# Designs tried in a protein design chat: VHH binders against o14958. Part 12

Target 1, 349 residues: o14958
Amino acid sequence: LNFPTYDGKDRVVSLSEKNFKQVLKKYDLLCLYYHEPVSSDKVTQKQFQLKEIVLELVAQVLEHKAIGFVMVDAKKEAKLAKKLGFDEEGSLYILKGDRTIEFDGEFAADVLVEFLLDLIEDPVEIISSKLEVQAFERIEDYIKLIGFFKSEDSEYYKAFEEAAEHFQPYIKFFATFDKGVAKKLSLKMNEVDFYEPFMDEPIAIPNKPYTEEELVEFVKEHQRPTLRRLRPEEMFETWEDDLNGIHIVAFAEKSDPDGYEFLEILKQVARDNTDNPDLSILWIDPDDFPLLVAYWEKTFKIDLFRPQIGVVNVTDADSVWMEIPDDDDLPTAEELEDWIEDVLSGKIN
Below, E stands for the ipSAE of ESMFold2; O stands for the ipSAE of OpenDDE; V2 stands for 0.75 times the mean of E and O plus 0.25 times the DockQ between their complexes.

## First folded at step 4 (VHH)

Design Q09 (framework vhh_7aqx_2)
Fold by ESMFold2-Fast, scan of step 4:
Structure Q09 (fold): chain B 349 residues (1-349), chain A 124 residues (1-124)
Amino acid sequence: as target 1 above (349 residues)
Amino acid sequence: QVQLQESGGGLVQAGGSLRLSCTTSGFTFSRYAFSWFRQAPGEEREFVGAISWSGGSTDYADSVKGRFTISRDNAKNTFYLQMNSLKTEDTAVYYCAASKYRYFGYTPSEYDYWGQGTQVTVSS
């Protein structure tokens, strides 16, 4: 995407015992990079400099927002790191109010800008018109929730808002106070509907009205959908959330006609198999990960210029891919289901 | 309605052990750093031990290091002070404290919320 050239101004501050209290109070969001000590090795110094430039570029793009950018050296500021509770070197943390969020995504300027812009917004997006309902209905590739409440002063809306803070920015929370919008979405007063990615119908969360704890627990129990998109901002957490030591991985470029058609087939298979707890398909759009395409092609020995689906062993990264010939049509939903069944039964490994 | 409540205090013989608990409500427990302070009669309130919001780091006053252990249980909204090899000079009112700003400090002014205190008496 179209980023400005770095202007040379230093916007990233070294956090220390002298300045940390003032800095922590100054910003609505504080982006903190807890880094390993700077090595005397020139290659390691260059890699550190590249990450520092990413942070400087992000700070430049967001300079008119109340977002601070700081770095903490794990060796030089060991005492401060201990006080702040940072124990994992190489990690990026975002501090918002009383919340500390570990960034578990790709260390890239565009990914960080979108992540921070989502975090500075209110945790719940209000829908008040028919046009906004249409926009809501077009969001298919995120987990999303929508609730209907009497007003912003409702104790049930406040519980919903507090629950939303636990998942921002990874899960999208919406609310409406408008009876017409609620009728369009078939929402009863104090009801919350949960939408899995790519599904036609929501799940009405049972036992309304809800506490914060009840909503948080429900969402945590439903975070592994039958079909999910890999996102740069949460890719490492998603990869660690394997099922029985494997991932079923599908590569498809949504912007390409073949990729688009393959994604529609994946959606159909997912919709027909929501009742199978052993099935979780991870969709990867290579356009979201331009720096990882060459790595994946080398590691998996596949061509990412065409749709692919395979099974990857999480422990050793060994993989098996479905044969989709270049001169043939894409597999049907039935053919794909047969292949998946063979994977889940252990016939393919 | 932020509340902190200590329990587990009492009378114990020198060389014995005691475990203090601090139960909390009214805030998101996992986001806060916690500490224990103590106050002997006629003395200032002094630092005993602290645990970070992540649980990944702890620190202790030199006088209790190696004898006391602080821990937290996010599922129970409770944090603890395990006191071993108790000495008569450990006799004090023990206070639990929570820090809003995600860091633990060593002075009372760095903490936003406090319990009412629990008496620990160590007899010879």
Scores: ipSAE 0.297, ipTM 0.719, lowest interface PAE 3.4, mean pLDDT 87

Design Q10 (framework vhh_7aqx_2)
Fold by ESMFold2-Fast, scan of step 4:
Structure Q10 (fold): chain B 349 residues (1-349), chain A 124 residues (1-124)
Amino acid sequence: as target 1 above (349 residues)
Amino acid sequence: QVQLQESGGGLVQAGGSLRLSCTTSRFTFSRYAFSWFRQAPGEEREFVGAISWSGGSTDYADSVKGRFTISRDNAKNTFYLQMNSLKTEDTAVYYCAASKLRYFGYTPSEYDYWGQGTQVTVSS
């Protein structure tokens, strides 16, 4: 996305006791920044102004969508903040229907625009052609689901659509009402297939037809795949979702030839080890986090201009990284599996 | 159909404790603001306490502050009212209420869903 220069129009409203009821009713989607009291310190004032400009730019880009943007001052509007249930200063919340979503990602205009655009769209994407099936099959870096239903009036489709709202925009939900599409994807009536990221074959969710609660529970129990991509919009929640007190972290820049090749090796290792419940690899593309590259290089003592894989202890942030010399070939899938086995067995710590 | 159901009411002596529970029939009710109201014989329904959708904010009527605590368990679609140091003046039918709005209110008209009520009787 190419952002325009800010046009000077104030599109971000300060929420108060006088206007909050009208504002909450006006928009399909409301983006609410609950911020710390602005101090007299020039540095903190500048940081607040930078975030305000980010919100103004996002509001400008999305001005023709039914999306509102508001700010709440934690000190000036303490009573209103209490009524609205916001207690974590510096947090961004998105209100959609009856759902309140805490934005758990980087406070950047491009990240916010993509996040909000995904949220304003229908929670389920309908597939009705062979070309659209091919587009669906090319999506590999998200958890995705696809269901086959008689029509959009089906009670089972309504349950599926309601389940999709719980995971938007992090998990991609698809549906088809077309028998030809269902046949191509081997879907039976009212069946839903669950795809882990980067896997070749789906898991057919058992015991069709499903309630909303049954689908939500299944997805929650299968959210930690063997290989997953770190997204800017969910980075803090993902980092706190460790397995046995560690993260196996792989840095690979997909746009770089070496990074692309290393990602293909990671995919192969993941596909060969889907049955290992102790294995969860977190892939980070440094291009998604330009402001964090220097921090990670300093903290982990690694060079992110090349592929890296390591183990990070979530308690003390100590890390151990696989040695891949600059002039050597990338590790083979077998060499990577051996290293991972040493990590999981405790021989590497 | 959407339904709120209270439990935990009963007879208790002054100075005693009771915990009321309210269970929801809708999975998404855990996203709403919840409150407890009570109605003494011959009186209107009055606010007792509220909890925000996030659980991070609570508020109480002056008559119950320091004695009552409201809490929620979103995984169980249930919210609670812990009532301590009960007084005879606390005798009432207690109602749980849920709001689709992004804020809790202090009047019955601000709530969209209501339970059937549970009797709490405090004897001297």
Scores: ipSAE 0.239, ipTM 0.678, lowest interface PAE 4.1, mean pLDDT 85

Design Q11 (framework vhh_7aqx_2; at its last look DockQ between E and O 0.75; V2 from the best seeds 0.00; counts 0 for: pae E 4.6 > 2)
Fold by OpenDDE, look of step 5:
Structure Q11 (fold): chain B 349 residues (1-349), chain A 124 residues (1-124)
Amino acid sequence: as target 1 above (349 residues)
Amino acid sequence: QVQLQESGGGLVQAGGSLRLSCTTSGFKFSRYAFSWFRQAPGEEREFVGAISWSGGSTDYADSVKGRFTISRDNAKNTFYLQMNSLKTEDTAVYYCAASKLRYFGYTPSEYDYWGQGTQVTVSS
């Protein structure tokens, strides 16, 4: 995605008591930045301006889409903020239909554009061809669900669609009304299969047919994979989902031969240990976070040109990393498992 | 198809407590902000309290602050008014209301849907 330079046009609107009703009626998709009062402090002002510029750029790029962009000053518009139910200053909220989504990812123009482009799509993608089935099968690094339903008018499909809205765009929901597609995917009528990232086989959700609540509950219970890819659009949310105050973090560039090999080993380890609820490995591809690479190298004192695996304390960012000598081959699955076991047992911390 | 139905009203002695419920149907409950209003005989309908779509924000009339609490249960499509330390001046028909624009207001015109009301009588 090639981003243009900012053209100098203001597209982000300050929301106030005077215009909020009109704005809320005008846009089906609204991005709302709820920000702290801008003080006279130069640093604070600069920080605010940086956020504003990002939003302006996003608004520029998505100008052809029916998306509104607004800001709310927490102090100047305290009453309005209360009315709208926003309580976390510094947050970006997306209002879509009957949903309000808090964006908890990297506050960058490219990330926000991609996030919003995904969000404006229907929460369920319909699969109706072999080509689409292949595309579905190639998705390995997302939680994905697929269901077979009688038709779009089916009450069970409607429930499925409603469930999907709870997780869009972070979890992918697919559906088919085609018997051939269903057969290919070994789906029965009203069955929904759940795919964990990097796992070989799906789990058929028990007790079909499903209500919205049942589907939502199931996904919530299974939304922490053994191995998951960190994504910019949800990086903070993912980071907050630590286990016992720590993250096992693996850096690997998929585009690099060594990184690719390391990732395959990680996948194996994850598959072999998928039944362990205490294990969740966070895979970070440095290519997804070009602006953070230097920061991570400095903070963790590691070389991200090489695959790395370590344990990170979420409170103080203290970390311990597995020693991988330069002259040696990548760790085997067994070696990684042993190291992970040492981490989980507290031997390494 | 949109329905709001109040329940839990009745006769109570001064100093007593009541819990009103408003059960809703026909719309996405989680999207809406909700409020309670009341109207005494010969008086205008007045704001009692409101709760945001998220439940994270509430506001109350000065006359009921500290005594009344509003909450919501999205799983039941129901929101509540807990009324404690009731006074005779709290006697009124209580109405629940819903706003579809993700905000609550303080005037009746800011709400889209209304219940039929439930009588609350506080005796001395």
Scores: ipSAE 0.342, ipTM 0.740, lowest interface PAE 1.2, mean pLDDT 93
Fold by ESMFold2, look of step 5:
Structure Q11 (fold): chain B 349 residues (1-349), chain A 124 residues (1-124)
Amino acid sequence: as target 1 above (349 residues)
Amino acid sequence: QVQLQESGGGLVQAGGSLRLSCTTSGFKFSRYAFSWFRQAPGEEREFVGAISWSGGSTDYADSVKGRFTISRDNAKNTFYLQMNSLKTEDTAVYYCAASKLRYFGYTPSEYDYWGQGTQVTVSS
């Protein structure tokens, strides 16, 4: 819905050695901004004030929830930051129970509100009906896992739930205890299926039953799917997960007919090439990032009112884009595959 | 059932080195900060050093800075105290500790879980 106007009430608390224990115990969920020292430089002061206002607005919107909002000054409270284990200035940390989660998404009020609301939910969603199976199957643009277990008391369900906590809220974990649901999804007892985005078939995770550590390791090794959507709540994490800093990037506006068609071509290419471990296409819907459209158009020298695909070096912003002439139709899946082969072989930088 | 178990203590000559280990169970090891304390006969438990849950932040008592190093190995659910340039004043029972609040602190009252201790004796 619509964000209210900030009412001016101060809800974000500055943490210190004197108050942090009381604040930590007061809230089930704590949103903590570990910020750089605020200098007398007016530009830096303005940038900090803008982030502070974002946090105050989020705190206002979520004031009916048991969520605390706090700041820690990296210089003034360096000893406290050490004790809490914060080592990246400018980072946002979420403390939930015994978990510390680093937020690496866009510092925007709507992104943070949705992120925090997702963290309040249980890490595993239980599927118990045909309608819920159909809803699960409609989710195509997320990594998702589903397992079949005897009950909530199962050791194997508990291991699955612990693994889900590790990835919450970025990866969706589902479970069923119902034999009818399991049959519909072709799940064996204590089996977990891993769904890569946009693929026809899931992967049954090998060597059931699993420990938490085995599930976490498998998911970590499979977080670079053949086609993945960039999301505001994880955009810096996505850039960070590529050691060479090179991405195959595709812009496709899903709400636009040409963008929709291009996305369908991308899905077809991804499905036909899912066995290529070197291929990962990052799909960006410009509608998800309205404030970045002008920046990307200027930086990459492309027109985002049309579908685009290219190779981007995120360290220096160099890029090379496939030529899609204005008066021609979209590339075929075969033409796109040929271009991708040239990229992966190094013929296109 | 939460357990912390120290090992690696013993007798060493002044100027020598020892490495203590603290093996943990019943914890999600990677989510916790850990610390070392020591206690000489007739004295109170004294902070030695600590390591954050991420391993990116450490702190040490002034008396051991530059001589002692804390590290952690999440794969083995174990954290370590490397003690170099040992002095007779380092003679004590060494304890590993963790708290439910998953931060490290500098006083024993901040910790909920303790090991049994391991003796370190530094001879002249």
Scores: ipSAE 0.217, ipTM 0.688, lowest interface PAE 4.6, mean pLDDT 86
Fold by ESMFold2-Fast, scan of step 4:
Structure Q11 (fold): chain B 349 residues (1-349), chain A 124 residues (1-124)
Amino acid sequence: as target 1 above (349 residues)
Amino acid sequence: QVQLQESGGGLVQAGGSLRLSCTTSGFKFSRYAFSWFRQAPGEEREFVGAISWSGGSTDYADSVKGRFTISRDNAKNTFYLQMNSLKTEDTAVYYCAASKLRYFGYTPSEYDYWGQGTQVTVSS
């Protein structure tokens, strides 16, 4: 997305005891930045101004949507923050109806625009045609669920819709009421299928029909798939979801032929190891993180625009990377799997 | 439909403790702020305590601070008022309340849903 030049109009409002009730009712979505009191330190002031500029640009781009943008000062509006339930300074929240969604991604205008556009949609996308099934099947890099229900008035569909609200926009929920669509996807009545990213086939969630709580619990237990993509809109929470203090990190630029081929090898390793709870690979496309490329190359001492796979310690960022020579073919799925096993068992380092 | 139901009221001696419960149905409990109000005979309904939708913030009337604690259990769709060091002046009908606007207020007009009330009597 190419952003326009900021037009100088203030679209970000300071939320206060005097205006909060009107503001909360005015918009379909309210983007709320709960910020630390602005200090007299010039560096801190500049960092705050940069976040203000990001919010102003997002507000300008989305001006024709019913999305509001507000800031709450933790010191000046302490009583209001208490009433609204905001106690973590420096957090960005999106209020949608009776839902509060915390933004745990990169504070960048393009990331926020995409996040908000996803949130303004309904939590469940209805699939009613064979063409829509094809679109659904092409989504491979997200966790996605699809359920078959009698109608939108079904108590089981309502439970599914309520479960979807817990994970929007990070996890994609789909439903169908059409028997033809259900037959094409091999869905039985009231069945929900769970798709891990990059898998060829779903897991049918056991013990149908489901309550909201049962669906939420199942999804929470399956949020760390064998292969997942790092997304700018959830990067901090993804990084905190480490396995035994480490991440297995793979860099592959999908737009590059070698990167594309390496990603296909990673997908094969993942498909062959869905039953291994000790294997979780985090794929990073450097094109998604232009501002972090220089930092990661310096920290890891690697070229991010060549296929790379390594093991990273989340505490100190110490890392071990597989040697993939320039004048050699990419490793096979078996060779990659063997290398990962050797590093995790301590045979390599 | 949305319903709130109080329980746990009764007669207790001054200095004693009592725990009120408010069980809810018909809405998504984890998304709403909850409050307790009380009304003594011949007086208006007054704020006692509140808890935010997240559970991360609470507030209390000055007369009960340090003695009463509000808490919530999202798994049970229930919120509580733990009343310690009870005084005869705490005698009132206690009402639980919920606001669909997710924030808590300090006046009855800010709440959309109410229980029927439970009597608390503190004897000398």
Scores: ipSAE 0.407, ipTM 0.775, lowest interface PAE 2.8, mean pLDDT 88
ESMFold2 (binder alone), look of step 5: mean pLDDT 86; pTM 0.871

Design Q12 (framework vhh_7aqx_2)
Fold by ESMFold2-Fast, scan of step 4:
Structure Q12 (fold): chain B 349 residues (1-349), chain A 124 residues (1-124)
Amino acid sequence: as target 1 above (349 residues)
Amino acid sequence: QVQLQESGGGLVQAGGSLRLSCTTSGFTFSRYAFSWFRQAPGEEREFVGAISWRGGSTDYADSVKGRFTISRDNAKNTFYLQMNSLKTEDTAVYYCAASKLRYFGYTPSEYDYWGQGTQVTVSS
């Protein structure tokens, strides 16, 4: 772990109707824990203190950023919670401008730091050089869009920027005003290309130029990719986005040779099946979830030290896993496709 | 433009065999899962058997398991139902169906494309 020890300084404050407007004005981003009333029960008090320590550690790591950290008591500040759109006690909310974003990830310091760093950035990243194109091309595990526009003053760029705000930080929006960059990416003026995770080629969004509403609708209709990576910062949202009451889950450790090879097979299966609306594979790298490894091994009764693929029922976490031998024989793409068909047909559950 | 056409039905004695064919046109055959359903007089349309879009997976109604076999031929845009050890209770109009999904279902409502049906009569 590269995180410092907590230095004991209090950087998390109680938010109230009396101080809310001043606190919001002070920070570009406000991280807010909407918590149950603190009870006299020792166990509940310790759990609350643990979450407060996580927030204090995150605030310490990000103290050089214009990010505020606050807590809101659901009983004492019920009116403030309603004004801000808070629905669930025990949830983290991030206030950015006039927007309220619910954090659906692990309540862990490293996950929160990454999420907040992504959110404080502008919604559209401008690409103006060949080196930046190479960096863009390396991003394979996110939905990403890139548009070519005349300038920042273009009405079409402004529509694109407004559309980007709807999906930050989960979907990555890029733009260029440079003709050389556009030529390298085969972008025509006012064209936006949509990249699904792990795909070789983008989809040119039809009927350019676009309104904000047209871009938002296209993205909403295409946001469930054939293969997606489970992100710690969106794990609960992703888990609730099941297809027909199930998830097809693949565990593969990218840093391990067998895991790397299995991921390449998953990518090939996904590329060959992009047109199948009933197929959505969720890839989990156990290195991203060190606190959940033991829980998943016990719940699913599998060994996460080797590649796995299975079907998980969303309601019960009841699961069935493909037999992959304890040797160097990973399934072929064809064998994996046959197993997936058995799952989708209901023959395997 | 989507068309499914059954053939191979007819009259057969109990214990005999028939092979039904379903030829398709108007869509990419290799991308679809296929099923056979049957309907006896006065009864609802019921599942008989299915084959996945790749042909690697098949399933059957309990009443026909071990007696019927479904197969597909992508080169001919045709799929088949081989019916062996026929019983009088197998008498029905047999319908071929194509799944709107890449996997097969077990209920008629999961299918958008249907053939006209072919009569199979099994005499004692």
Scores: ipSAE 0.000, ipTM 0.103, lowest interface PAE 23.8, mean pLDDT 83

Design Q13 (framework vhh_7aqx_2)
Fold by ESMFold2-Fast, scan of step 4:
Structure Q13 (fold): chain B 349 residues (1-349), chain A 124 residues (1-124)
Amino acid sequence: as target 1 above (349 residues)
Amino acid sequence: QVQLQESGGGLVQAGGSLRLSCTTSGFTFSRYAFSWFRQAPGEEREFVGAISWSGKSTDYADSVKGRFTISRDNAKNTFYLQMNSLKTEDTAVYYCAASKLRYFGYTPSEYDYWGQGTQVTVSS
């Protein structure tokens, strides 16, 4: 994404009880920064201004879309914040229809642009051709669902679409009305297949046809996969979703040959251990977080120019990392499974 | 090319009010953060107040909070310092400054462009 030089035009509006109804009607999406009152503290002032500049740049990039950008002062607009469901100062919220979505990602212009572009799309992407099936099959690092329905007018498709709205844009929902596509994907009428990240085969959701509530419940019960990617747009929520107070964290640069190979080993370990509810590996590609590389190297005392796997305590960030003898000597899947077993048994730390 | 010009300085009695203006040219006014600094005889140049490029954020030195107000008028390419309840300790040369980084800082080194200064003298 190529960002232009900011043009100096103020596109971010201060939202109040007086104008919020007009603003909500004007835009398909409303991106809202719920901020602490502007204080005389120098650090707070600088942080506020930097976030305002990010929002202005994003608003400029997306000015041709029906997306509004607003700020809400937590002290001045406390009543409005309560009406809209805001309770965490410093948070970014997106309003889409009657839905309020909290942005739990990195507050950066490129991250926010991608998030909003995904969110303004329809919650379900329709697959109607062989080429589109191939594109669907290439998506491996997201939870994704695909359903086969008679048409958009189907009550079962409408339930599926409503379920999709609960998870947009974090979980990818697809549908097809084409019998050829359904045969290629082994989908029966009104059947939905659930794909965990990096898995070769889906799980057919049992007891079709489904209600919205049944689909939402199933997805919520399957949100912690054996291997998942840390993504800038949901970084904080993912980090809070720990198992037994720890994260198993793997650093690998997909663009680097060693990182690519290590990720393939991680995928194999995950595929072989899908039945272990105590195993959840969080993959981090350092290329997605260039501003955090130095922080992670200092905090964890590791070299991120090589693949790493370790256990991080979520409370104090104390960590233990697997010894990999040389940059050209990656652990086998068997060696990783042994290390994971030692971690789960409490032999580490 | 880029110019900042102060006006409105002068002699005023303690307890009085004075409004300083800084007129700018040679850049896109709406893109810049602006500040006022002052320098008393024998002292270093110190921060007085600032306003962000959007006008939504302002800050002031502790010694002037509640007495001074900074504002900007993008249509006139001018920003202001309204000084109320003036004290003899407010006597100084007042400088306006602009930052191309679009957020304001608290030290002179964070500013790219400066006015020539305007004298404010507060008498007992």
Scores: ipSAE 0.006, ipTM 0.272, lowest interface PAE 13.5, mean pLDDT 84

Design Q14 (framework vhh_7aqx_2)
Fold by ESMFold2-Fast, scan of step 4:
Structure Q14 (fold): chain B 349 residues (1-349), chain A 124 residues (1-124)
Amino acid sequence: as target 1 above (349 residues)
Amino acid sequence: QVQLQESGGGLVQAGGSLRLSCTTSGFTFSRYAFSWFRQAPGEEREFVGAISWSGGDTDYADSVKGRFTISRDNAKNTFYLQMNSLKTEDTAVYYCAASKLRYFGYTPSEYDYWGQGTQVTVSS
């Protein structure tokens, strides 16, 4: 996305008890920055102004959407914050209908625009053509579901749509009403297939009438994929799949030949180890997080201009990284798997 | 796998103090709201106290307010219930609970994960 220069117009409104009911009624989606009190300190004032500029730029880009942008001062509007349930100062919240979503991603204009556009869309994407099936099949780096239903008025489709709303925008829900599309994907009427990231074959959810609750529970129980991609709207520390604070983290730039090759090796390890419930690798593409590259290099003492894989203990700030020599080939899938097993066995004991 | 484990229960004399701990694993501790519930024999499970995911908000049942304090230690993935000036009526099995919501609730149905419980007995 080509961002314009900020035009100086104030599109971000201060939310207060006097205007909150009107503002909530006016917009389909409300992006709310719950901020610490503005101090007289020049450094703190500049930091606040930079975040305000990000929000103003996002509001400018999305000005023709029914998306509101507001700020809430934690001290001045403490009563309103308590009414709306905001606990964490410095956090960005999105209000969509009766749902409150915390934005845990990088506070950057491009990331926020993408997140808000994904969130304002319908929770289920409809697939109706062969070209759209090809596009669906190319999405390998998300947990995704696809269901086949008679129509959007089907009670089973309504349950599926309601389940999708619980996971938007982090998990991708698709549906088709077309028999040809369903045949190509081997879907029976009212059947839902669950795809783990980077896996070739889906898991067919057991063929019984699905309630919203049954679909939600199935997805919750299957959020431990063997290989997953860190999204800009997700922070490394917020991912709940941690074993005593231990994460297996792989850095690879998909756009770089070495990074691409390393990612293919990671995919092979994942496909060969779907039976291991304790194996979960987090892939991070440094190109998605340009502002965090220097931080990660300093914290982990690694070079992110080449593929890296390590075991990170977030609570102890301890990490062990596989040595990949500059003059050697990348490790094989077997070598990588053996290394991971050896490190985890040594660290756990 | 998600696990909550209570500790620190036991027998204590009326007017005494106990500190309960709930150690957690299998999820990102800092993003969850936590609560303590208790259940006396023949009674339903009742709310005791809660702490928001940020630690910025706490609330207590009227019967324990001023005597009990809830706190959390994100570095240790543990949260606590400090019980002071204990009464015989405080005798119950105490359960720790975690909610994926950043805001705490007051009913058991609002919590996603539970410990197995720890017995607290206050003698006269």
Scores: ipSAE 0.000, ipTM 0.094, lowest interface PAE 23.4, mean pLDDT 82

